# VH-VL binders against q9nrl2r1430to1533, part 4

Target 1, 104 residues: q9nrl2r1430to1533
Amino acid sequence: GGVHELSAFEQLVVELVRHDDSWPFLKLVSKIQVPDYYDIIKKPIALNIIREKVNKCEYKLASEFIDDIELMFSNCFEYNPRNTSEAKAGTRLQAFFHIQAQKL

## First folded at step 1 (VH-VL)

Design c11 (framework fv_erenumab)
Fold by ESMFold2-Fast, scan of step 1:
Structure c11 (fold): chain C 104 residues (1-104), chain A 122 residues (1-122), chain B 110 residues (1-110)
Amino acid sequence: as target 1 above (104 residues)
Amino acid sequence: QVQLVESGGGVVQPGRSLRLSCAASGFTFSNYAMHWVRQAPGKGLEWVAVISYDGSYKYSVDSVKGRFTISRDNSKNTLFLQMNSLRAEDTAVYYCARDQYSGSYLRAFDIWGQGTTVTVSS
Amino acid sequence: QSVLTQPPSVSAAPGQKVTISCSGSSSNIGSNYVSWYQQLPGTAPKLLIYDNNKRPSGIPDRFSGSKSGTSTTLGITGLQTGDEADYYCGTWDSSLNAYVFGGGTKLTVL
C-alpha cells in the first residue's frame, strides 16, 4: 500500500508511454485540430495528465488509477471509428495495459 | 439475431491438423475482440486464445502456443483457429465467444457459439 | 487442476437461496474483474455476471455477484428448477498471462 502502490503506478505509466502505440494518448486532443472532439467526449484525459496525478500522489487506490486509464481507452473508442490508426493503437495498448495492470 | 456458429470439428489422429471456423451474424463483427474457449469431455472451461477487433493483436495460452494460430477475416465476419500438431489432450468442444465491449478485450464473454467437437485419437 | 477453486457441487430447494464460492489469489481475483457463467446441460455457457457484480441485460435480479479480497461469490435467490446448471467463475491471471476459469460447480435443485 501507499508508497509501494505509487511506485507500481509510475512503472506502469512509464511502460505505457514508451509503448509504440502510445502516440494517440500522450497529450490531450487538440480542439483546434479536432473541433468536435470535446462536443462528444465530456471527460477528456491523456497519459500526461495521469502521470501528473501519479507524481502528485492523487491516486489513493489502484482502482482509481485503473479507472483513469480505462476512461482514456473508452474515450478513444467512443470518438474514433474502429478502422482508424488511433483505434487500432488503442486496442493494442489496452491489451498491453490489461496484462500489466493485473499486477496492481 | 446475434449469433456465432462454429464448424470444422472432427475426428483426427495425433499429429494432424484441423481448421475451425466461427461465422458471426447480427452484429458488427469488426468492432469486437473474439475468443476461443474449449471444454474437454467431463471437464471445465479452458480459455485458448484471443484476437483483437482488427487482428493486430493475438494471444494464446502457453499449452497451445506454436501449434494453434487464431486469425479473422472481417470482410467475411469469420473467426478461425488453425490447430497443428494435435495431441490427445486437445480433445474438446471448442467454443468461439465475443468479448463484451466494442473495441476492448479480456472483459467477459457475452455471446457464445454452440461449439464444435474435436476428437484426437488413434 | 484449476487455478480458481470452486466447490464441485451445491444443492438447495426451490425458492431457497444458494451461494457458490470461488477462491483464487492476488494474481487473479485479488487484482481483476470477475465474471460468472451458467452452463445448462448440453448447451454453451451464458454470461451471468461481469465486472464483479454487474448483470447483462436479461439476467434477473435473483443473480448477484460479490468480490472480497481474493474470493468471489455468486448468489442465487428464489431458486428455480431451471437454475440447475454448472456455474463457472472466471478472471484474468497476471502471473499466467491467461484468462482462467474455476473448476465449476454443479447446482442441483431438489
Scores: ipSAE 0.006, ipTM 0.573, lowest interface PAE 13.2, mean pLDDT 85

Design c12 (framework fv_erenumab)
Fold by ESMFold2-Fast, scan of step 1:
Structure c12 (fold): chain C 104 residues (1-104), chain A 124 residues (1-124), chain B 110 residues (1-110)
Amino acid sequence: as target 1 above (104 residues)
Amino acid sequence: QVQLVESGGGVVQPGRSLRLSCAASGFTFSSYGMHWVRQAPGKGLEWVAVISHDGSNKYSVDSVKGRFTISRDNSKNTLFLQMNSLRAEDTAVYYCARSPGYSMGKYYYGMDVWGQGTTVTVSS
Amino acid sequence: QSVLTQPPSVSAAPGQKVTISCSGSSSNIGNNYVSWYQQLPGTAPKLLIYYNNKRPSGIPDRFSGSKSGTSTTLGITGLQTGDEADYYCGTWDDSLSAVVFGGGTKLTVL
């Protein structure tokens, strides 16, 4: 990466955050409020953490950025049953991400 | 058609017990957190208890802690509230309600489907 | 007493706009997502708003929610007589490990 890649990552994260289906992904799940989440999910991540990593220039390759976004969706589908509003939102947001990621 | 139907209410004397049931239909019950909410005559809504989709996490309001127990049977699509040591101030309409996604904590969604309620009257 | 504070009543004429306030603290509204409910006389509550400002399918865009700091508001525009109801805010309270509701606001459309 360079400045073009970083600008593209920031733009994409902003588009994800603004999407109607982003609500399950905006921030990390609280350990005190959902204690079994961290027994099941070993690599927690959320859009606010990914955005911070973009802003700190921590992604050297587009693949690293894509891996973090995919980890976020993978965690959603691992924890949440398929018919939940979280899983449905995740499915739609992931499809949107795949379309937008083609621009990277 | 998504539906919740409460039953088990009635008139009881102080100190006695009742068990309320809530029968769920039209959705995958085991995927939703469930709540009990009560409303005393002419008063506002008061939350009573919540249980996670799998029954592993439970919380209740302090005034009923040690007296009321929330539970569920996912094989029968049924939510329960066991009410012991009933007091006059427990008199209310009791609603069951479902919560999509997180049923508790920061990501608490809200209660998107409610039953019609069952009336509990505690009087001498 | 309710943990969240709402005015007991509000009123306005048909076609007008009202806002219903709900105030709490850092342990509830300040740190958690807010929902709003409508209760018509003799009926169960109905979800109007979730996650501060989102509407469930079937809720008209005349209803809106917003949150700022430890307070939240429900806005209703184009008031109709069918909007006469009690309105409740609700959220999780970290200190109580409980869902808390406001005391309710009775809306009268005159």
Scores: ipSAE 0.006, ipTM 0.585, lowest interface PAE 14.7, mean pLDDT 87

Design c2 (framework fv_erenumab)
Fold by ESMFold2-Fast, scan of step 1:
Structure c2 (fold): chain C 104 residues (1-104), chain A 125 residues (1-125), chain B 110 residues (1-110)
Amino acid sequence: as target 1 above (104 residues)
Amino acid sequence: QVQLVESGGGVVQPGRSLRLSCAASGFTFSSYAMHWVRQAPGKGLEWVAVIWYDGSNKYSVDSVKGRFTISRDNSKNTLFLQMNSLRAEDTAVYYCARELYYGSGKYYNPYFDYWGQGTTVTVSS
Amino acid sequence: QSVLTQPPSVSAAPGQKVTISCSGSSSNIGSNYVSWYQQLPGTAPKLLIYENNKRPSGIPDRFSGSKSGTSTTLGITGLQTGDEADYYCGTWDDSLSAVVFGGGTKLTVL
């Protein structure tokens, strides 16, 4: 079979998904489980949505991809107090992202 | 060292009011959601109310809704429970509890890593 | 009245193993993380397990948690007399918008 080369965006999303601290970001927050989330967060996003946008070639510039990832982290820090497991996971994953994104 | 100290309990007649306080120390109080949990004599734990870290959101059990109000003063590191129209069934030890992890992911996971010693409220004629 | 169902009591001899069950529904245990608390006589509750199976610092590995569907269990191995206490499961209930607890299980080490 043919070798499939992943795009830089796809490679980075896959690395984020595999990271131990990705659990708050894998899918959109459930409205049933967190009733007030969508009253506070106006532009919800998650790694599954970002990955779908990458697969459909919806990012024209690296800055657009980076903006969506940063929005995801911004939403986390806006909703979750600093001492929560979600905020701590977000802080570590964001630092990891900044290191990996230097190649974009 | 994290410390939570409840006060304001006592013996009171039905229909009266009490205000409970919880003085917090040893941590950044304004960064944590806080809860009240009660326990009637010889019975199990019953959750009463929660207030978010900034006071922006509150939830309470249906049995106290309209009678109890949870509030906080972050400048004084103090949590409050205003209890109006007290009933015999409100008789309990009231605990102040800190929520360490405030879940916003797929699962909401409130749990209590530190508890105060409790303050006793007895409602009787 | 408890929303989550626990046996009222369990007992075993020192050094043995016990399992304490806690049963709920899709709106609570089935959808949310579970915690377990230990209450020694005359004291406030103490966190034993959080997020289904994690232990806080200072809790020995003799204590374990597991969750399957709408039920959860607390396992205690190598029972000691100091383990005599009331044990409570707890979680969030989506339908009630409330934290709910089990009715408590009194553990006796005979």
Scores: ipSAE 0.000, ipTM 0.573, lowest interface PAE 11.6, mean pLDDT 85

Design c3 (framework fv_erenumab)
Fold by ESMFold2-Fast, scan of step 1:
Structure c3 (fold): chain C 104 residues (1-104), chain A 121 residues (1-121), chain B 110 residues (1-110)
Amino acid sequence: as target 1 above (104 residues)
Amino acid sequence: QVQLVESGGGVVQPGRSLRLSCAASGFTFSDYGMHWVRQAPGKGLEWVAVISYDGSYKYSVDSVKGRFTISRDNSKNTLFLQMNSLRAEDTAVYYCAKEGYSSRWYPLDYWGQGTTVTVSS
Amino acid sequence: QSVLTQPPSVSAAPGQKVTISCSGSSSNIGNDYVSWYQQLPGTAPKLLIYDNYKRPSGIPDRFSGSKSGTSTTLGITGLQTGDEADYYCGTWDSSLYAVVFGGGTKLTVL
């Protein structure tokens, strides 16, 4: 293959993945580690799933991409109490995302 | 530029009290948990206490429980350690430390220079 | 006496490689992520490694971490005189309900 230019969505997802606070969001929450997660969270999502959707051109509008990222943060805050490392990481990463999303 | 500056150390006799302060700047203080870690002369690091970003959760090691109280004032970007009933074994440099970006709350990414507490007669 | 066991000292020449070990139990290293700290003489500790192997921004890749079972290792390659320091491992201990540190290892670069 040829050299491909990164899409705006791909560039943003890469920046999120590389951020220090991305660790709670890289992959789906493990049912083995957190058995009650899927009883509480009805629409689980993670950065690896969002990146695959970007690569398959499944987002037709920037709003659809933004909605999936916001769902990821919403799930974090619904499941994790405010004083947890997960919730603190989510708060910082969401702020970073809002700044970067202005480029879309 | 993250800075943590401890103060309040000194030389005291056993049974007395000291209050340590840690002034924070260069980051949003209210977003991070804070820790106290001490180091006796010529010895290693010993964790003392933690307080959550909003002050709702506090914990200290058993050896200081009931004598030391950790607290914070987010409006002043200041962390405190109230030390009562001091013992010779509490002699150490006391470091203020900030929680880092991690899968856990206890890696400490920035530390102050420390303040010295000497408990002797 | 520290909960995590480190060798008290290690030494090597400039340009060489050293490894510093840290041994614990199932309630600490065997159960949770490990951090490593560098303390230069007369200064406060500095975070070198977190979550077993990750480096904070500004830490050169000469520093590496690894974990196996109840033990962890800090690796330092291309040793420089400025690396002379005390090195501490640290983690959470679920039995003590506390952050625990190793006893420290003094690195001398001859």
Scores: ipSAE 0.000, ipTM 0.561, lowest interface PAE 14.7, mean pLDDT 86

Design c4 (framework fv_erenumab)
Fold by ESMFold2-Fast, scan of step 1:
Structure c4 (fold): chain C 104 residues (1-104), chain A 125 residues (1-125), chain B 110 residues (1-110)
Amino acid sequence: as target 1 above (104 residues)
Amino acid sequence: QVQLVESGGGVVQPGRSLRLSCAASGFTFSNYGMHWVRQAPGKGLEWVAVISYDGSNKYSVDSVKGRFTISRDNSKNTLFLQMNSLRAEDTAVYYCARVGDYTLRGYYYYGMDVWGQGTTVTVSS
Amino acid sequence: QSVLTQPPSVSAAPGQKVTISCSGSSSNIGNNYVSWYQQLPGTAPKLLIYDNDKRPSGIPDRFSGSKSGTSTTLGITGLQTGDEADYYCGTWDTSLSAGVFGGGTKLTVL
């Protein structure tokens, strides 16, 4: 990827972090507090990890960045029942992401 | 401004009941777990109970089990503590407190970042 | 008696360093995140440290937390008269399925 693509990834991550529905996604789920999470979720990820990867220029293609964001949402829906605040926040934030990702 | 305001305290005789309320404002109440913590006059903090953000999970200290019930009404942004069969040793200032927003989820296992001013419960004859 | 043990009081002079200890077991401090709270006279407690060693926004770096095994310590450097308060450690106890606090430590600035 080029400098223009990486700048776009940073902008989009910042917009996701500032969104009202980002609270379930800001950092990794604690294994101590939620011990069964890592038995169910095999590839944990969060916005702070994705932002760090953007800053370190680890995404070479837009598809790699999009895959990590979609993994984050997939993990949310796998672990959290549909009627939870987490799943509802994830649904709204994912819709917002899909609109913004059209810029990539 | 993020705030919690307790109410419902008072003076009651042993064996009677009280219901405490905690009104939340300035944040999305339904995203956070909530605690009740008490402090007897001149004594330290004692954890009483916690409820998950959606009300599906509840825990309480053994000394109040069967007597106290924690509940919440997310449509009214209000936390409750129903206290039955009150004893002299339940005399305390009762605080409500919010689970800190330091995790992916509003779970009740993290530090309590917002506290109310407390409401006083005195159980005496 | 409290599940978590703190000294009942500590004292130090202005500008000095003080440490407040809190000891527990594997079911609480040993396996869970620890928080520290400051309670000024007549006020509600205030979160000072969370996740063992992190400070909320607005808490000066004079305050620090650390955890080793089943014990945790609150450090205060550059002690000020305004630091006179009761200090509490707190965590979750997995065997009790309950929140637990230390008995509290009264800090006096001589």
Scores: ipSAE 0.000, ipTM 0.566, lowest interface PAE 13.9, mean pLDDT 85

Design c5 (framework fv_erenumab)
Fold by ESMFold2-Fast, scan of step 1:
Structure c5 (fold): chain C 104 residues (1-104), chain A 122 residues (1-122), chain B 110 residues (1-110)
Amino acid sequence: as target 1 above (104 residues)
Amino acid sequence: QVQLVESGGGVVQPGRSLRLSCAASGFTFSSYGMHWVRQAPGKGLEWVAVIWYDGSDKYSVDSVKGRFTISRDNSKNTLFLQMNSLRAEDTAVYYCAKDYSPWGRSYYFDYWGQGTTVTVSS
Amino acid sequence: QSVLTQPPSVSAAPGQKVTISCSGSSSNIGYNYVSWYQQLPGTAPKLLIYDNNKRPSGIPDRFSGSKSGTSTTLGITGLQTGDEADYYCGTWDSSLSAVVFGGGTKLTVL
């Protein structure tokens, strides 16, 4: 990947982390608090993991970065019913992400 | 295969109590939310109550609040509905229903029991 | 009586297609996923459609669901006599904090 693309990824992750609706996505779901999450969700991911991958230059293409962010939202909607606060936060944050991702 | 078998229905006088049971098999009972849904004779479906996979949270419709209590025993794979102060309006077939999610928050029912009949008459 | 509105009955001949409507509001169908259930005479309800348009294993593709705004429809093609049943839409109502069902539609074949 390009240096410009890596800077754009870093900026976007920081914007997502600072968004009011990022709270369900900041860290991996707790196995103790949500015991069945990892039985249902086979590819868990969160913003802290994505940020670490960006910092280690693991994304070679913008599509790989976008895929990881979309996986995070897909996991949210698969586990959490539409009427939950988690799903509502995910819907708003995903819309924000789609607008910001146009910069990539 | 998944099976849900209700029992405990019967004919009772107004003001009496009944306890319904639902015996579950063919899936990990302790991992899913469970519901009770009823149907009055010749009428449509009415949701009654839900209980989370571990019993830590539960909800019921306003018309039964304070009278009906949903509970579960995960060691016995059994769901219960304690029905107190029964009224003629509670006359219905009562179905045990499995939620897709552990927290009972998918609010759709992938498996149903065959129902147990409760008749409240004087 | 019911929070979701369905026509009380619908009829069509074998081999034809039919649609059953279900109308709600922003707090239920407008915001949440919809399910559909089939109840054959004397039996328990059976899940036909979940998440607006998905079929469980074992449900034939002649059954379909769709959602637009605060309304949803169940489509049945290639009608068979065995489809004669009551059909119910259902969803969560965020204002009532309850699962709500339509009043049911009796499908008569022929």
Scores: ipSAE 0.000, ipTM 0.568, lowest interface PAE 15.4, mean pLDDT 86

Design c6 (framework fv_erenumab)
Fold by ESMFold2-Fast, scan of step 1:
Structure c6 (fold): chain C 104 residues (1-104), chain A 123 residues (1-123), chain B 110 residues (1-110)
Amino acid sequence: as target 1 above (104 residues)
Amino acid sequence: QVQLVESGGGVVQPGRSLRLSCAASGFTFSSYAMHWVRQAPGKGLEWVAVISYDGSEKYSVDSVKGRFTISRDNSKNTLFLQMNSLRAEDTAVYYCAREGLRYFDTSGYPDYWGQGTTVTVSS
Amino acid sequence: QSVLTQPPSVSAAPGQKVTISCSGSSSNIGNNYVSWYQQLPGTAPKLLIYENNKRPSGIPDRFSGSKSGTSTTLGITGLQTGDEADYYCGTWDSSLDAYVFGGGTKLTVL
């Protein structure tokens, strides 16, 4: 990927981090607080990991970046029941992401 | 190439303090939780403490609570263990070790280990 | 003192196979990843097995791990004199909020 795509990825990650519904996604889930999370979720990921990958130019295509963001949401919905605050935040943030991702 | 180098060990009298350091290189230090593990002469491994990658969470074994403090400086790729009120039973080789999973919480496992630094508490 | 129980020693001849056991409870092995460590005389520990049965790069397939319920085992086949070491199991204990090691097993190759 070029400089243009890297700039767009950084802007999008920053907007996701700033969003009110980003709180479940900022860091990896604590195993002490949620002991069964890592037994259920095979590929844990969070916005801080994605942001570091952007900063290190590890995404060569927009599809790779989008796949990591979608994995993050998929993990949220797999672990958290529909009516939880985490799942509701994830639903709203994912909708926001889909709108912003159209600009990539 | 992951490298961890401990320093700061020595011989001290009971009740004194030591600060151990661990210099990390070859990986993104700020992305990994870090562990301290010790081993008394002729004994097995005993886990001491862990600190999250951002420094916000810390856990330690009960025998050192209130006496030992784990901390880190991500700008210098350095892990610390402040050891106060040292006792004879704290005599051990102290190892620095990296958490196995990047951005995992504090409840993971040590993967890469330093060579250790020796702490002897005697009168 | 150790919450994870290992035999203190095991021995076998070159070319043979051994299994080192490690027993715990639901708060540790039963609910968490298990790792195994090798400590050669005078050296720091080295990770042999992580996530119950996975090997780091550079660890030969002669070393294997398995977990069943609240117990885990380290298997070593084709024993070599260079395998003489202390072996430790380790896992997080959710009740203690601490990582715990087994007492260690000294492997002698005669």
Scores: ipSAE 0.007, ipTM 0.589, lowest interface PAE 11.3, mean pLDDT 87

Design c7 (framework fv_erenumab)
Fold by ESMFold2-Fast, scan of step 1:
Parts: C-alpha cells; structure tokens; sequence
Structure c7 (fold): chain C 104 residues (1-104), chain A 125 residues (1-125), chain B 110 residues (1-110)
C-alpha cells in the first residue's frame, strides 16, 4: 500500500517501457495516421499516460493501476487483428506484465 | 493540413529580449506537447525546450535555463518562447515542432512529426 | 557540441545506395527509439524515419532505418539529385533529460 505500491507501479511501468514489445504502447495512436482508431477505441490509453498517473499519485489501489494496463492491452486487441505485429507485441508484453504484477 | 508558423524573430543586441510565437492549425493543439529546436547558421539542430500538452510541465536545455521560458496558450493555439539575456551564441533559426500526444511527464523518446518554417534570431552588437 | 556522432558528409552517384551512421551511448540510442530527419537546403527539417525503422505516410520505401546496440543507420537506395540534403538522427538522452541530435551529415549526389 501507499508509497510502497507507488514505487512498485513506477518500477513496473519502467520495466514495461524498456521491454522490446512496448513500441505499440509508448504513446497514444496518431489521430492523423490512424483516423478510425478513435471511432473504435473509446477509452484510449498508453504507457506515457499511465506513468503520468503514477507520478501524480492518481492510483489509490493496485487494482486501478492493473485496470489501466489491462485497458491498454484490451484496446490493442480490439483494434488490431490477432496476427498483426501490434497484437503479437501486445500478447507478449501482457504475459510479461502478468508475471511482474504477481510481485505487487 | 497541419501547419506551424513561427514569428517574432529579429535582430537584437546582446542582453536584450525577444518573444517568439508559433501559431498552430490543422490539429487539436491542446492534445500535443510542443518543442522549440534551433539551428545556428551553418550548424546542426539543437533542442531547446518542451512544454506538456496542458502547460503543466516544462524542460529546457541547460544552456538556456533561467534565460528562456517556454509557454503556451491553448485557447489561441499558440506556443511561445520568451528569450531574455540574449547572447551571440543564441543566434539561430528557431523552429517549433510537434511532440507527443497527451504527454505530461515529458520524459523518453519524442519524434517531431511536423515542423514550422522557422524564425530567425540574430544577436549582434 | 553534438552528443550523437555522424559523419560530416557522404557522397554517391545517382541510382546508387548510401548508408549514414549515427553513434551514441547507452543513455540515448542504446535505450531509446531513434528518428531521422531530412533538411533540404533552405527548408525546415522533415521527419523521415521514426521508432528506429518506421516511415511516415508519404516517405518512399527507398528510405530505411535500422538500430543495433548504441548505433543507428539511415539507408537510402536509388539515389536522386533531390536527395541532396542534411540528414540528422535524433533521440532522447536520459542523462541530459532532453532531446539530442547528431551533428548532421551532408549528402551530395554527384
């Protein structure tokens, strides 16, 4: 809880950012390059936004942090067909996250 | 579609001040972090400063810290660079450039997908 | 002074291939995505490559990027006289907490 949880969230986000498969998730999808994305995805999120929320102490419970990370993966799989490089990266990064989140 | 137009450059003596503006159009300005990048005559690109999408966070290169202030007015789609205590070494073309979408903490990788045409600042006695 | 090292110039004939290198360290290229910018004489820079190897819409596939360790390269095939420009690599440096550029490479097509 509290400070310990916040430190753990920051460490997890840093580990996710540094992962080879983080590239689809580092920042929000470009509205200009992918104009239909925001018609399909109603709650866009990315690692830069999640890290910002961690730094501002906006997560009161570990479940809230986990929910935002899971929303990010859910958005990826909703928009991207299963055999795209984005979906494959998302699958591997999500598995990595589940292993790391066990430490919370 | 996306346009960035800089203005406010000129010729000034050392120690004087200038305020640069960058007028943005063709996108939701308030969603993006914005940067200033400069280029001295015949030299390469040098990053100067960044401001978050909402104006809450700012970073600048150490050589201008305390002299230059980046700011923005999201209601006017305008980015600013207030340059005080100008030195001959500040002589450059100043470009505004678009950074990351909804980027508040201003750390990590940032590509510049759109640039303005630049405005020239000459500091000479 | 530039934190990232590029050769000051490269030259090749029309139709040939050229590779422009950019070398950094673990605090920048080794730990971050890299972009490349093209600056035609008298114009503003234009994004050519982002996220190490991706092209923005409108950039021809003659341009490619790659990254290995603390270095990155820009490849240009089928050189055209209109490719004469300065080319800059750019990334984030975690030790400086800012964006850094290479010193630039002048490409001459003779």
Amino acid sequence: as target 1 above (104 residues)
Amino acid sequence: QVQLVESGGGVVQPGRSLRLSCAASGFTFSDYAMHWVRQAPGKGLEWVAVISYDGSNKYSVDSVKGRFTISRDNSKNTLFLQMNSLRAEDTAVYYCARGDLYYDILTGYSEFDYWGQGTTVTVSS
Amino acid sequence: QSVLTQPPSVSAAPGQKVTISCSGSSSNIGNEYVSWYQQLPGTAPKLLIYDNNKRPSGIPDRFSGSKSGTSTTLGITGLQTGDEADYYCGTWDSSLSGVVFGGGTKLTVL
Scores: ipSAE 0.000, ipTM 0.595, lowest interface PAE 12.8, mean pLDDT 87

Design c8 (framework fv_erenumab)
Fold by ESMFold2-Fast, scan of step 1:
Structure c8 (fold): chain C 104 residues (1-104), chain A 124 residues (1-124), chain B 110 residues (1-110)
Amino acid sequence: as target 1 above (104 residues)
Amino acid sequence: QVQLVESGGGVVQPGRSLRLSCAASGFTFRSYGMHWVRQAPGKGLEWVAVISYDGSNKYSVDSVKGRFTISRDNSKNTLFLQMNSLRAEDTAVYYCAKGYYRSGSYHYYGMDVWGQGTTVTVSS
Amino acid sequence: QSVLTQPPSVSAAPGQKVTISCSGSSSNIGNNYVSWYQQLPGTAPKLLIYDNNKRPSGIPDRFSGSKSGTSTTLGITGLQTGDEADYYCGTWDSSLSAYVFGGGTKLTVL
């Protein structure tokens, strides 16, 4: 049986999902658990949404993909104070992303 | 220090029930998928079940479906396995194990932290 | 039998190299990442390799993993007596919706 190759964007999003620091980013923040999140964050996004956009071929340029990933990190730092585990995870995962994005 | 400690094993007659517990410490329990793996005397490893970090998704091996239920209490950092209608072939050491990766990919990747196991013996 | 096939035993002398094979299908090894586990006598398993070829912190580089198609191998160089153990491959099986282990390989040194 043939093994299908992943797109460059899917390969990168899989690497992000597998990273130990991806836990704040895997799916959208719960409005029930964090009621004020959507009062502060106007363009919510998460890795599951980005992966779905990749699978639907919605990114026409690498810059569009990169912009969505950067929006995800920007949302994290806007909502979460720097002393939180979420912000610390975001800082490490963003550094990892910058290294991996050089492949694009 | 990262630890998993199982409890609740024992000797029980066929058709009875046991509930296993796994107490986690030294890591953010609520962020990781958790597994139960068993090993019959002198046999290899057999995966039993997994539960997602938030408890919303579960998978189990076909031979225990309808009899075993995996659950977790993130407020107590504890994983459970409710074992009903026990059979002789369920006799094994039961290990709890932490998934390596967080969230939706937890069941695809390796298990990096293991408890020492608790023994379940089903005999007449 | 197990869904993933390993040889039941392998043996070699101290300082030598050994390779343990694990064969599956497209629904498991072919489409998913593979891990390898070491179980010393009387102990719980220990993660040795994850993501086909990566080592957790603390695992010496004498241990290596590789994957090709529907098969994977664990390589051990510079064998030591402390390497005597059972070795298991493991991965997710998409058709079964279950994690599956190989049957295990007993490594004897000397």
Scores: ipSAE 0.000, ipTM 0.576, lowest interface PAE 15.7, mean pLDDT 86

